# VH-VL binders against 7-cyano-7-deazaguanine synthase (queC): the designs that were tried, part 4

Target 1, 227 residues: 7-cyano-7-deazaguanine synthase (queC), of Persephonella marina (c0qst3)
Amino acid sequence: MKQSSSIIILVSGGMDSAALLWLAKKEFDKVYAVSFDYGQKHRVELDFAKKLTEEAGVEEHFIAEVPHLKGIKGSALTDRSVEIPSEEYPEGPPVTTVPMRNLNFLSIAASFADIYEIENIGIGVHSVDSPYPDCRAEFVSAAEAAINASSVMVAKKKNRITVYTPFLGMTKTDVLRIGLELGVPYEKTYSCYRGTIPPCGECATCRQRIEAFRSVGLEDPWFKKER

## First folded at step 3 (VH-VL)

Design x01 (from v02 with heavy chain S104E, light chain S32D; framework fv_vorsetuzumab)
Fold by ESMFold2-Fast, scan of step 3:
Structure x01 (fold): chain C 227 residues (1-227), chain A 123 residues (1-123), chain B 111 residues (1-111)
Amino acid sequence: as target 1 above (227 residues)
Amino acid sequence: QVQLVQSGAEVKKPGASVKVSCKASGYTFTSYAMNWVRQAPGQGLKWMGWINTNTGNPTYAQGFKGRVTMTRDTSISTAYMELSRLRSDDTAVYYCARGPYYDESGYSLFDYWGQGTTVTVSS
Amino acid sequence: DIVMTQSPDSLAVSLGERATINCRASQSVSYDSKNYLAWYQQKPGQPPKLLIYWASTRESGVPDRFSGSGSGTDFTLTISSLQAEDVAVYYCQQYYSYPLTFGQGTKVEIK
């Protein structure tokens, strides 16, 4: 059932945030979206985020620039001198790590929530043993506490802000099953770290995506034409 | 106990349509896809397509596209397969089969099958 | 389409002896160390029954005399000690790409 409440969803244009967006449209009365431009190599993902939010019919879609994250040295996602690896996630933080990325994103989303008096912030984190420290349950709990301690809206209204993480503890395959049931247009999602069209099929996110579709007996829409 | 029960045998003339039903019980109907497979007399198995039972979205094999329609009714946990413009080479047993799981246990494709529906197309 | 070819078309094996069925795909049905191949058993007048998936994983309730092996394009189903109830037609199936395709079947009989 829909709640008499509002949510702002962090939308990347990828398959996990698309599933979250469709779930939020089912469960909440008012859905807002925010996407981030942090100088990532896969900027085409932002174009897909715009198309997805238009199709979902959100109240408003915000694009937030994060200039201090642009050109971060050492991260394959932002540093053009570092090659995007063609392997799945290795042990420990991968070279695609952007320091405190989700913390920055949640803080910015919380600012929008405070200004627009939105009671929920949705983020599509799914693995509890993620190689990224800012994708874990402990981080989500700490971030929610900090947001509520900092919120002018919460202080004035005595209501708390909830960080909504319905996919926490799920695999990418589990999230895909939910999204398929919700009718997510996966042909309009994009996850390739290299930012190529068509997607490269070799980076960690492309491999995870292809495997998730195959685990449910489907071909990834992007690779269906490659035989 | 998971059970898929299909409708009874049909005899049709060339050019007619046939609609086969598959009633599911013993599990959450919308958590699994339903597949349809054809087996001509003395021949092997041929996949026709599947339907997402939650969304109602079908996917058809190219050889059946334009002649087959797959639907479902969630209120009675029943899937349907309608084949139109029947030819004598459509004479076969038609099976429904439960598809991929929508939970973490699901790696099997066709873990439960209906008993089959014999369709005979003759003048 | 991926074409699945089984050999032999029929096989007569003495009770208690080993039965071996081969399945060849026209292209690789492997990705990321996984083999998208299943085996089914069909007895006369009955629907097919899933035996093996992921080329070598036995379905729950299937006797351990049934085993699957192989990778890429070449796969084998082995019945280590054939019993009377194992008389059936066996089908391999790829679920690597659409359309899903089956082999033509191998009939296993008691000698």
Scores: ipSAE 0.000, ipTM 0.409, lowest interface PAE 18.4, mean pLDDT 80

Design x02 (from v02 with heavy chain Y102W S105E; framework fv_vorsetuzumab)
Fold by ESMFold2-Fast, scan of step 3:
Structure x02 (fold): chain C 227 residues (1-227), chain A 123 residues (1-123), chain B 111 residues (1-111)
Amino acid sequence: as target 1 above (227 residues)
Amino acid sequence: QVQLVQSGAEVKKPGASVKVSCKASGYTFTSYAMNWVRQAPGQGLKWMGWINTNTGNPTYAQGFKGRVTMTRDTSISTAYMELSRLRSDDTAVYYCARGPYWDSEGYSLFDYWGQGTTVTVSS
Amino acid sequence: DIVMTQSPDSLAVSLGERATINCRASQSVSYSSKNYLAWYQQKPGQPPKLLIYWASTRESGVPDRFSGSGSGTDFTLTISSLQAEDVAVYYCQQYYSYPLTFGQGTKVEIK
């Protein structure tokens, strides 16, 4: 039923990390969570991350600041002079790309893993053709290798750290189906890149979310209409 | 400065429809959900549903589904609640109330209320 | 639906004395460290006014004589020193799940 080992999950407050958190609670004995404050425009997602981790019942939820990513120019997620686009992922990396974001996040999570002697790090990357280079299988393998090469825990205990990516190769619709079966409270998740309350419904993440729910015959809780 | 001003009292016959308005001022209308709560004479409060003022998407309490319609007009910062096929037991004061879009922010759930609209259903 | 039950239905208290109102939820309205419970005051002919949210957090502008306590299923609103202006009906409300539900109300009046 559950693995005896522990895991630390990267939780953003969005749909994919919520599904990962619920899956981890089913599969692992001890679940920790870490969320990142990197100056993103949609920082309200941190409030949802806190609520989701409380509801899931994690051992501890860490909030890590990433100040060098705050105010990065050229990314619509952090640069206030760049508008959040109303298109899905275009050809090439989108303007919402934050350079090496997941590499920074995994390295910070690995530090927590070493301190707390946690042997798994979970990240909710899911698309085989992600427009973000740091969301692909090649990146995950390289990051895992680097983490194991530098871990004090691995050197002393001879136990490896695994980067747990159960959704790699899945569509957002596939991940949603898994989350629905697990009972994820999607009304408590937040994905809007613009950071508005209510969500804008037109940025890439809002449109992906709406379409994922439509594909399973449901309406997104944020945009539900009574006929 | 935050104000919710509702339309005036209505007297209707059974089977008719009533549409109550709630005009908001003093804040960004689309940043808060609008809830509707009714109170029958001498009775307690009963939640009817809410509307997402940005998207226009409503959520109705099960007992009112099929008879209630909630809409809004962002150009005049006004929310509407229409109740159809009125019965004598729909006689009540109807309130609009500003609610947070989600509870994770920790701010008030119904921090501002309209003055109420009395709807009397009698033959 | 979560049923909210208040006690007593009515309460008569002398000026300056303590008033205590109880609210019980048919199931827990708590998760982790948060209690999804609010208290409202309604005076005759007026709409309700929010007093307390998160079971114990006082709304801005609400006098410190009003306090909320409790967790899980059992909650209490306390008015430490009743004033004439506090004569009203008080309602508890859960916002743990939809539909949102209120208690039946407790009428507080001067003895």
Scores: ipSAE 0.000, ipTM 0.421, lowest interface PAE 15.6, mean pLDDT 80

